# VH-VL binders against Rho GTPase-activating protein gacF (gacF): the designs that were tried, part 20

Target 1, 176 residues: Rho GTPase-activating protein gacF (gacF), of Dictyostelium discoideum (Social amoeba) (q8ssn9r234to409)
Amino acid sequence: EPISQSTEDYTDIPRIIKMSVEYLFEKCLLVPGIFRESANAMELQRLSQLFEKGGDIDLSEYTDPHCIGGLLKLYFREKPIPIFPYDLHKRIYSVLNEEDSNIKVKSLLESGLGKGQFLILRYLFELLNAVSINCNVNFMNYQNLAICFAPSLIQSFDLSCYDVIERLIENYHSIF
Below, E stands for the ipSAE of ESMFold2; O stands for the ipSAE of OpenDDE; V2 stands for 0.75 times the mean of E and O plus 0.25 times the DockQ between their complexes.

## First folded at step 12 (VH-VL; framework fv_vulinacimab)

Design Y5 (from X6 with light chain D39N; at its last look DockQ between E and O 0.87; V2 from the best seeds 0.79)
Fold by ESMFold2, look of step 12:
Structure Y5 (fold): chain C 176 residues (1-176), chain A 117 residues (1-117), chain B 112 residues (1-112)
Amino acid sequence: as target 1 above (176 residues)
Amino acid sequence: QVQLVQSGGGLVQPGGSLRLSCAASGFTFSNYVMSWVRQAPGKGLEWVSAISGSGRYTHYADSVKGRFTISRDNSKNTVNLQMNSLRAEDTAVYYCARHGDWYFDYWGQGTLVTVSS
Amino acid sequence: DVVMTQSPLSLPVTLGQPASISCRSSQSLLHSEGYTYLNWYVQKPGQSPQLLIYKGSNRASGVPDRISGSGSGTDFTLRISRVEAEDVGVYYCMQALQWPYTFGQGTKLEIK
């Protein structure tokens, strides 16, 4: 099933993603090495379990940005089915150098993803684009971010995944 | 018809350098990940290096990291392997190969590199 | 690194008879979407390697249906139902689960 499932509307994003992305937007755009630096694996599992239980979770005073960055990657990496289908990325890869490639990429995303998947990815890539804009201080450009996220989103190490994810980060505004 | 035509190679002394080239035709070259795979005389196959369609993402076997550089020129439809600090253990036939997905669907004819003193 | 082990390493076979080659990986090659990261190649005498089977069981273009791949997880088999003279060569399995891609040792198929 889709990572974000709502039968009532299509704006529903899983709480773990919404809260993590909000935290990262608010507090972490200038954090050096965000998404690249490791966090404690036991703390990552603890946070993941807290979100699964659905108890009262408050990140307003949380001070470990690398754990929240790791939480996002862990969430996607551990899904039974990747949020970004492997075959979709290959279709996108085949058009990256064509005339009007961003228009074609946008069309492939819209037809190849469920509404919930699309909304989650749009939200994530908005954050990744914002992080990359601040790469002079956080040291995480489009290419670094693609390396960090492509394996979690597509669950593949194929080099084509990085070219695809890089395009989506760099050209966020044209594609999403 | 997909074709991969290789050039370069030859005999060099240890510590020397060579540059291998692979010219592609019959497909949209920039849409494909490319690899180099080598085979020492009488031995099996060993993957060496890969490069993404854009040329921006590369990976290397530990045995060649720091000494070999893979590159591509999408305007000329070529993938190249610059081999520096060559050692006797680098003696092999080198193949360029095109990726379909996680497999090599087309291979070049092979180029012999001999490193001896 | 994922270790790929082939058996037998030498496979003499009578023309027209079946042949079977085993390949075992040190880790499961199953992807979460159900893909199998196992491929087979043949290197015929004096030639470059060429793809036979990809993603565990799919035949490459031009490969006859008498050649098939099967298996899952860590145990894989290449079968040739009726060996022909053109099948002489060295057969390699390869994993693509992770870098570096690694090959089995090769199985040399020869006509008795």
Scores: ipSAE 0.611, ipTM 0.847, lowest interface PAE 1.8, mean pLDDT 90
Fold by OpenDDE, look of step 12:
Structure Y5 (fold): chain C 176 residues (1-176), chain A 117 residues (1-117), chain B 112 residues (1-112)
Amino acid sequence: as target 1 above (176 residues)
Amino acid sequence: QVQLVQSGGGLVQPGGSLRLSCAASGFTFSNYVMSWVRQAPGKGLEWVSAISGSGRYTHYADSVKGRFTISRDNSKNTVNLQMNSLRAEDTAVYYCARHGDWYFDYWGQGTLVTVSS
Amino acid sequence: DVVMTQSPLSLPVTLGQPASISCRSSQSLLHSEGYTYLNWYVQKPGQSPQLLIYKGSNRASGVPDRISGSGSGTDFTLRISRVEAEDVGVYYCMQALQWPYTFGQGTKLEIK
């Protein structure tokens, strides 16, 4: 089920994220090892530069899902500041095992993130949740996806990052 | 008051196995990453293994990967280190340690593991 | 792996005099959000290691004001303004930028 890029909530989302997420949502939900498999480094750089330069980009006929998955991860990893603040993930981590944790986590995200950050993350986690739903085919469950994205989103290898990101993916509908 | 109390260890022959345990109290155990750090006799500190609060994510030093297994039981507030295929170079005092953020803010009393023929 | 290099490895100090330990990392320990992935520990004789300084310059609970941590990037320093008998032990810096966490060689502080 494709995601509309013209939705009000997506207007402030960078083009690279919108196009990548849309592509992945439409074509890659059943791709084995999506986000886990290594992308061709040269192609990844080519795409990255293409987006940086702007211009017309069409992914409708693009055939390498792993490059798009890699591109998405690369985007977050190369941000000068992580989209998911370290302190925020720690605050979330502290309430993960509490009663009504989803409500608490939702509140922390909404109060701890800027509007742009929240929208981007919501959009991303919608995709990741959708990917995880098809883990029987693509072999990408909550844990595997957390391993792939937590370091890029939080720009930390703290093991608590994985628990937090995993929970957000798993409970996307209750949290976002 | 945060406490980490260790048990296990002892003398074992090369190729043998030992299990270390660390019992935690005074804090919400499941909200903390735990690590094992060891110190060979007369040597410095070496990080060995870490485990997330959920227990689903772990890291190992290359020197112990494939031989050691870190686990935790949050219902019992314990973190364990199963050590298999022990080698002489594994001889050390082993410490369990709690992660604050990316630092060890509390340490166990240490457990001596001696691997010798 | 990130290599941590301490100097000196042996530090004889006269009581009441200042002490300084250097720690260098093979790569920057600065996080993008401004955090520092450098910690200091001390292991006193017959004891477990204990945290002294976390995140580069923050004193752990119970650590006296005469002990301080400073530095940035790849160069860090632990300072003791006035060495006391209780400061005897081995001091370690540790990086937590990436796995595996790695320690310096340790600096043995002794009283002359």
Scores: ipSAE 0.907, ipTM 0.945, lowest interface PAE 0.5, mean pLDDT 95
ESMFold2 (binder alone), look of step 12: mean pLDDT 94; pTM 0.957

## First folded at step 13 (VH-VL; framework fv_vulinacimab)

Design Z1 (from Y2 with light chain H101R; at its last look DockQ between E and O 0.72; V2 from the best seeds 0.78)
Fold by ESMFold2, look of step 13:
Structure Z1 (fold): chain C 176 residues (1-176), chain A 117 residues (1-117), chain B 112 residues (1-112)
Amino acid sequence: as target 1 above (176 residues)
Amino acid sequence: QVQLVQSGGGLVQPGGSLRLSCAASGFTFSNYVMSWVRQAPGKGLEWVSAISGSGRYTHYADSVKGRFTISRDNSKNTVNLQMNSLRAEDTAVYYCARHGDWYFDYWGQGTLVTVSS
Amino acid sequence: DVVMTQSPLSLPVTLGQPASISCRSSQSLLHSEGYTYLDWYVQKPGQSPQLLIYKGSNRASGVPDRISGSGSGTDFTLRISRVEAEDVGVYYCMQALQWPRTFGQGTKLEIK
């Protein structure tokens, strides 16, 4: 029956994702090593806990983009079920080298993801695409970004994951 | 039918180099992760290296990092293992293997590499 | 590295009798979506390894029903309900949780 097996029902973009992506998209596209450089573990944990409590959070004065980048990866890595289903990535992998592959990938994403999962991923990949466009300054091309994000999104180190995530970053506008 | 046909084995002296090749047929080669797995005489299996379908992503066992290079040519349907700075402990039968999801669903016939001191 | 430990390492069996091989991992092999990163291979005399069981319990193509895999988390078992002459070989478990992929030491199954 379904091409993929999503177990989470996302009804809207979580605040932690919306605020983190907005911060990074508005302020951090030119930051060297964004998503690759390590965040301070104590500060990352503190910020994660603040989002969990749901209080007033204001990132306008926050000055460490690497911590916000780390927060995004941590959010996805710690999900009980990966936001990107393993079987969906394998189905996408099988069509990457076919004619009209981006059309097929788009179709697989639309049928294999819940509405909320699709919205979250579109929002994230828009940011990742924008970062990759500025790679001459930030040193993060789509290949580097795939290495950083694939393990968090799919919760797998299989090498097929990197080829899939790379395609989604590079071909964002055709696929999402 | 899926086939993996290996070549390039032989006898080399310590410090020497050797290149293994694995020719694939019966499937869309570029859609598959490939690995090399070795077996020293009388010993068990040891994974050596893997390469993604695109060829852009690789992993290596610690015992071979910096000495071995995995590569593929999707136009020729081959995966290769360049082995440099060979040591006696590299003596083994080397198998190429195709990944299903993560498991090795098809294996080549094996190629003996002997590194004599 | 994830360490895989097999027992027994040598398994002489009478034809028609059951056989059981244990495999333990140093870390849980359970994926969050319920997949098990544990596969079994057999290497028959003079041959390359062949896939027997993938994802903990799924039989590869052509593997008879008398061969099955089971287990959870860190403890896994390969069972042959009735050993036949063609089952002679060395059996390996492998984990795919992380890199490097690692195998158990092997279990040599022989007819006594």
Scores: ipSAE 0.709, ipTM 0.874, lowest interface PAE 1.2, mean pLDDT 91
Fold by OpenDDE, look of step 13:
Structure Z1 (fold): chain C 176 residues (1-176), chain A 117 residues (1-117), chain B 112 residues (1-112)
Amino acid sequence: as target 1 above (176 residues)
Amino acid sequence: QVQLVQSGGGLVQPGGSLRLSCAASGFTFSNYVMSWVRQAPGKGLEWVSAISGSGRYTHYADSVKGRFTISRDNSKNTVNLQMNSLRAEDTAVYYCARHGDWYFDYWGQGTLVTVSS
Amino acid sequence: DVVMTQSPLSLPVTLGQPASISCRSSQSLLHSEGYTYLDWYVQKPGQSPQLLIYKGSNRASGVPDRISGSGSGTDFTLRISRVEAEDVGVYYCMQALQWPRTFGQGTKLEIK
């Protein structure tokens, strides 16, 4: 069974990602500049440490969306190995302009990512796609979101990374 | 065979403008990041600007930010550098270069830009 | 910005003798995925720069075996085992880890 057809089992997704993404889906889709606005460094550190220690965390009453957005980016950036392999993005980049590119990209993601990586990325890009749909209100289109996340996901500032991430956000439903 | 053929450049007064062009052939142009690198007379190499395959993402050296604009036309397989508000220190041979990966694997023949009163 | 420092800046060499150029970066050029983003270029007289070595130790297409790159972290070396007349030119190291791309000062290799 292709991983893309698997039921959305988020049990293996880290708590920090699940809680952050859930919060952002529920409360932040219309927030202007979400993921672009800088968060308070001290608050980010506090939240990061709280998750690392495994403490009881409740974001239901949390009021700073930019901190949660920042926390999500921080998590990926601080991973010792990027969740999105550099070589994979290169392979994807090479087929972006081909016929049936979405099908090809889907195949590359499924074959190039582990199950855990794929599920996390699918969940993330679902959120990013949802955010982009509301770009008329939050001002976060595909490009802006790609700029915000590509360096954290791929841990590279290669300009090709932005094209790849942008395409994945834009064509989320066709690719994932 | 990969080829990068440059055009444009020349002599201009300070404050003037020039447009450089680089025509690519022998590869799928839209699949490659392109850069401009320049070399002042008797000096070393300096990276100037870069542009993604889609043309939607760009980088600039601090020395040219706000004055230079990199662009590309994938339908024509060209990358361009619009240079405005030119200064004497912009005098250099300018090279277009293809990003094979993070490195520059192919270079144009170079175009001389002279800014002088 | 990452500062790249080459030494020597002038390198007179006798034909058939070995040559070595050092390049030092102000920070590590090792990526989290294990890549070393250090490249070597040569600009021969009257020509455009051309790629010699990429990612620290990989020879570009057409580069002879007598030319090699080595090093890690912040210290890198380009070696030519037997210098030939065609090796005359200016050699540059470049970091490709981050923007802006930055080059060394260049090393001018000449025949004695």
Scores: ipSAE 0.885, ipTM 0.942, lowest interface PAE 0.5, mean pLDDT 95
ESMFold2 (binder alone), look of step 13: mean pLDDT 93; pTM 0.952

Design Z2 (from Y2 with light chain A96H; at its last look DockQ between E and O 0.57; V2 from the best seeds 0.00; counts 0 for: pae E 2.03 > 2)
Fold by OpenDDE, look of step 13:
Structure Z2 (fold): chain C 176 residues (1-176), chain A 117 residues (1-117), chain B 112 residues (1-112)
Amino acid sequence: as target 1 above (176 residues)
Amino acid sequence: QVQLVQSGGGLVQPGGSLRLSCAASGFTFSNYVMSWVRQAPGKGLEWVSAISGSGRYTHYADSVKGRFTISRDNSKNTVNLQMNSLRAEDTAVYYCARHGDWYFDYWGQGTLVTVSS
Amino acid sequence: DVVMTQSPLSLPVTLGQPASISCRSSQSLLHSEGYTYLDWYVQKPGQSPQLLIYKGSNRASGVPDRISGSGSGTDFTLRISRVEAEDVGVYYCMQHLQWPHTFGQGTKLEIK
């Protein structure tokens, strides 16, 4: 069974990602400059450490959306291995302008990612797509979001990374 | 066969403008990042600007930010460099180059730009 | 910016003898996925630059076996086992780890 057809099981998604994404979905879709605005470095560090320690965390009353957005980016950037393989993005890049590109990209993601990676990315891109839909209010279109996340996800500043991530955000429903 | 053929350039006074063009053939142009690299007379190579396949993402060297604009027309398989507010230190042979990956695997023949009063 | 330093800047070589060019980067060019973000280029007299070695040790198409790249981290070397007349030119290392891409000063290889 293709990973894309699996029921959304978030049990294997890291707690920091689940809580951050949930918070952002609920409270931050209309926040201007979400993911673009710089977060307080000390607060980011505090939150990061809190999650690392595995303590009880409640974000329900948390009031700084930019810190949570920053935390999410930080998590991917600091991974020893990027969640989005560089070679995979290159393969995707090569088919972006082909007919039925979405189908091809979907196939590449399913075959090129582990289940855990795929689920995390699907969840993330669902959020990013939702944010982009509200770009008239939050000013974060799929291009701006790609700029914010591509380097963290792929751990590369190759300009092709931005095209790939942008396409995934824009065509989330067709690809994932 | 991959080919990059450049045009434009020439002599211009300080403060003037020039437009360079690079016509690509022999590959799927839109699938490649393109760059401009320049070489001052008797000097080494300096990266100037880069543009993604879609044309929506660009990078510039600090020395040219705000003055140079890189663009591309994928329907014509061309990458361009608009150079404004030119300075004497911009005098160089300019090369268009294709990014095979991160590296430059193909280069144009070069175009001389001379900025002089 | 990543600073690239080449040595020597001038390299006179006798035909048939080996040549070696050093390139040092101000920071590690090793990516987390194991990529080496260092390339070598040569610009022969009156010509455009051309790729010799990509990602540290991979020869570009058409590059002879007598030319090789090695190194890791911050220290890299381009070697020519037997210099030929066609090898005359200026050699550049370039890092592509991050923007801006930066080149070494260039090494001018000449025949004695």
Scores: ipSAE 0.883, ipTM 0.940, lowest interface PAE 0.5, mean pLDDT 95
Fold by ESMFold2, look of step 13:
Structure Z2 (fold): chain C 176 residues (1-176), chain A 117 residues (1-117), chain B 112 residues (1-112)
Amino acid sequence: as target 1 above (176 residues)
Amino acid sequence: QVQLVQSGGGLVQPGGSLRLSCAASGFTFSNYVMSWVRQAPGKGLEWVSAISGSGRYTHYADSVKGRFTISRDNSKNTVNLQMNSLRAEDTAVYYCARHGDWYFDYWGQGTLVTVSS
Amino acid sequence: DVVMTQSPLSLPVTLGQPASISCRSSQSLLHSEGYTYLDWYVQKPGQSPQLLIYKGSNRASGVPDRISGSGSGTDFTLRISRVEAEDVGVYYCMQHLQWPHTFGQGTKLEIK
């Protein structure tokens, strides 16, 4: 069955995203290779199941940033419908180099995403922008981060996806 | 009016090099992924390489990886294919193609590359 | 690699009669959002390839209504309801869900 639009409601940011992004902001901006280094597969599965189960989760003393980074990517990769619609990324791609492109990209995101999707993506891209600003220490510039995240967010390997995600990371403050 | 005009083909001995160029007009070149697709004489189409609008992201067919380099110059509206260590099996007509709203919507006129002893 | 298999490879047709070309992929070309990563191209004699059908069934600009695409998953069909002289050429299906992108072998349509 073809699906042209996202049907998921992201009105409230899921706990797994909120807690992962918060942890990564507070403790991991200077971690070398964050989002690129592999997570321990058994620990990743353990945390994933813990979040699915619910209950009290406390990451304040957690020490494995690569597992939290992996958990965040896994969440987006496993969505039955990508959080970032394929057609929306194509529309954004077509305006990337026009006059006032960032204004146009912002408008396309606001009209093409539900409120919850927009809030989740804004929160994520704020983190990715912050990581890229520290790339001289963590070795993760906006290009590296686009490679890590574009396939999970859009669920596509089209080369246009990388240029779109790269723009959103680099120009976060103008776009979100 | 979208137009893709190719140049740079010819006859080369095995182990030699050629550079193909594709000049674009009638659209905002940097907004489009570009590909090279080839067709050996009397044979079907084979995708060769692709490059993103920014030029920072590329893919290659395994048969050409390490020997061919795709590049673009957005100030000149050109996409190029540098072909090194050419082999007889690289003999083909090479097309540049634009990735439009959906896939290969415009193609260049083709450039013949012949690799023979 | 995703293998694309076309049949027939040679298709002689009488003017005004229908023609049908089959394409089968070794893997499903359906994306989770319902898009089909299957296009059809024609290469007319002495010309570059041209896009005919995208997303499995959508006609490219300038393609007449007598040419249509159908199918999903792994089995696809290009149909010409009445063949005209201008339809002579080689028809290719192509998948672009996965790298490397791959074409079928081509179907040569000729007037008999």
Scores: ipSAE 0.539, ipTM 0.819, lowest interface PAE 2.0, mean pLDDT 90
ESMFold2 (binder alone), look of step 13: mean pLDDT 92; pTM 0.939

Design Z3 (from Y2 with light chain S32T; at its last look DockQ between E and O 0.77; V2 from the best seeds 0.77)
Fold by ESMFold2, look of step 13:
Structure Z3 (fold): chain C 176 residues (1-176), chain A 117 residues (1-117), chain B 112 residues (1-112)
Amino acid sequence: as target 1 above (176 residues)
Amino acid sequence: QVQLVQSGGGLVQPGGSLRLSCAASGFTFSNYVMSWVRQAPGKGLEWVSAISGSGRYTHYADSVKGRFTISRDNSKNTVNLQMNSLRAEDTAVYYCARHGDWYFDYWGQGTLVTVSS
Amino acid sequence: DVVMTQSPLSLPVTLGQPASISCRSSQSLLHTEGYTYLDWYVQKPGQSPQLLIYKGSNRASGVPDRISGSGSGTDFTLRISRVEAEDVGVYYCMQALQWPHTFGQGTKLEIK
C-alpha cells in the first residue's frame, strides 16, 4: 500500500512496513550491525519487487536480516515526499531543550503528522527503541540508529535531523 | 540580540596547535547547529566544520579532517575549534557562524590564525 | 562535492545602475519538498560576511528590496536594481544540499 497524499490519512500500516518491522522484532534484535551493514543489492531488488506485486509473501523462513533492514530504509528513502516533513523536524528541534520538552515534542508530532504517518512512525520507532536497548550485543545505540535513519525519513542531511531522530528513539515511551 | 564573540588566534609555527573559541548570547544556544568558516588572505570563503545542537554530530572538510576537532559546551554557550598539526595552508581568518535552517544567519567578528616559521 | 561557479569575478558598476551576479551549481539544489539549497552572502570591506538571500529568493532581515535572488535548479542570479555606495563588497553564493557546504569564488562589486 503506497503512502497517499490525499486528504484521507492512511489508517493502516503498509504491508511492506508491517512485515519488515515484525520480522525485525521477532528475529533481529540481537543481530550485530543491523541497519548499518549493507544488503545484497540483487536480493534487495527481488524483495522490493515482490512487495510491489502485492501477492502472498511469507517471511517466516527468511534468513537475511540485513536485506529486510535495507528494505525498510529503502521504502522511506524512495518516497517522493518524505514521511517526516523537514519543517516539522525544525519545529521539534526548537523545543528539544525546553522544560517538558518530550510533552512538547509529542504535541508537535500529533498536530504535524497525519494519522497514518504517525502510526507508521510509532511502529518504526518502537522497533528502533528495542534495537537500541540491545546495543551491548547488536552494537547499534540510538545515535547509530539516528545516523542510519534520519536521511531516509526526512530526506535531508541537516545535522539537526540527527538530534531530532535520536530523541524520538531514546524517549520513545514518553513521546509516542 | 544575537551575538557571537570570538577569541583565540595568533601566530603559530607549522605543526603547532591552537584553540579558537566563540561565545554566544541572545538565543538558545543548544538549539542551533554551529559552523566554522575560514577565509585565507585574498581568497574566498571555505566551510571548515559543523556541530549539531547536542554536540554529538559533526562534519569536517576533508582538508582538516583528523587535525581539527569542533566541540561545544552548552553550559557556557561556547563553540570551540581545536586545531592540531597546523600547516601554512591553514592561515586564514576563522569565523564562527550560526545556522538558521542550513544557511549562516549570524557570524562572529573573525579571528586571524597565521601559520608561519 | 557540489561545485559552485560564480560570474563575473569582478564587477565594476556605475552608481545608480543595475548589477547582476550569476551562480551555477554542478547539480540541482532543489529539495523534494520544494526548498532551494542556495544562499547569498556579502562581505563588505573590513566586515564579516552577512546573509543576504536564503532558500534561493528570500531576503534576510534588513536587506533592502532592491536586492533580490532568483533562479532554478542549477542557475541562480543575485540582482541589485540600483547600486548604491554601501553595496561595495564581495558577494558569495553557497550550496547546502550536501556536505561539505561549498561557496562560489566570490564576485567583487566596485563603484567605477
Scores: ipSAE 0.646, ipTM 0.860, lowest interface PAE 1.6, mean pLDDT 91
Fold by OpenDDE, look of step 13:
Structure Z3 (fold): chain C 176 residues (1-176), chain A 117 residues (1-117), chain B 112 residues (1-112)
Amino acid sequence: as target 1 above (176 residues)
Amino acid sequence: QVQLVQSGGGLVQPGGSLRLSCAASGFTFSNYVMSWVRQAPGKGLEWVSAISGSGRYTHYADSVKGRFTISRDNSKNTVNLQMNSLRAEDTAVYYCARHGDWYFDYWGQGTLVTVSS
Amino acid sequence: DVVMTQSPLSLPVTLGQPASISCRSSQSLLHTEGYTYLDWYVQKPGQSPQLLIYKGSNRASGVPDRISGSGSGTDFTLRISRVEAEDVGVYYCMQALQWPHTFGQGTKLEIK
């Protein structure tokens, strides 16, 4: 069974990602500049440490969306190994302009990522796609979101990274 | 065979403008990041600007930010460098270069830009 | 910006003898995925620069075996085992870890 057809099992997704993405889906889709606006550094650090310690965390009443957006980016950036392999993005980049590119990209993601990586990325890109749909209100289109996340996900500033991430956001439903 | 053929350049007064062009062939142009690198007379190499395959993402050296604009036309397999507000220190041979990965695997023949009163 | 420092800046060599060029970076050029983003280029007289070595130790297409790159972290070396007349030119190291890409000062290799 292709991983893309598997039931959304979030059991293996880190708590910090699940809680952050859920919060952002529920409360932040219309927030202007979400993921682009800088978060308070002290608050960001506090939240990061709180999740690392495994304490009881409740974001239901949390009021700073930019901190949660920042927290999500920070998590990926601080991983010792990028969630999105550099070589994978290069392979994807090479087929972006081909016919049936979405099918090819889907195949590359399924074969190039572990199950955990794939599920995390699918969940993230679902959120990013949802945010982009509301770009008329939040001003976060595909390009802006790619700029915000590509360096954190791939841990590279290669300009090709932005094209790849942008395409994945734009064509989320066809690719994932 | 991969080829990068440059055009444009020449002599201009300070404050003037020039446009450089680089025509690519022998590869799928839109699948490659392109850069401009320059070399002042008798000096070393300096990276100037880069542009992604889609043309939507760019980088510039601090020395040219706000004055130079990199662009590309994938339908014509060309990358361009619009240079405005030129200064004497911009005098150099300018090279277009292809990013194989992060490295420059192919270079144009170079175009001389001379900024002088 | 990452500062690249080459030595020597001038390298007179006798034909058939070995040559070595050093390149030092102000910070490590090792990526988290294990790549070393250090390249070597040569600009021969009257020509455009051309790639010699990419990612520390990989020879570009057409580069002879007598030319090699080595090193890690912040210290790198380009070696030519037997210098030939065609090796005359200016050699540059370049870091490609981050923007802006930065070059060394260049090393001018000449035949004695």
Scores: ipSAE 0.896, ipTM 0.944, lowest interface PAE 0.5, mean pLDDT 95
ESMFold2 (binder alone), look of step 13: mean pLDDT 94; pTM 0.954

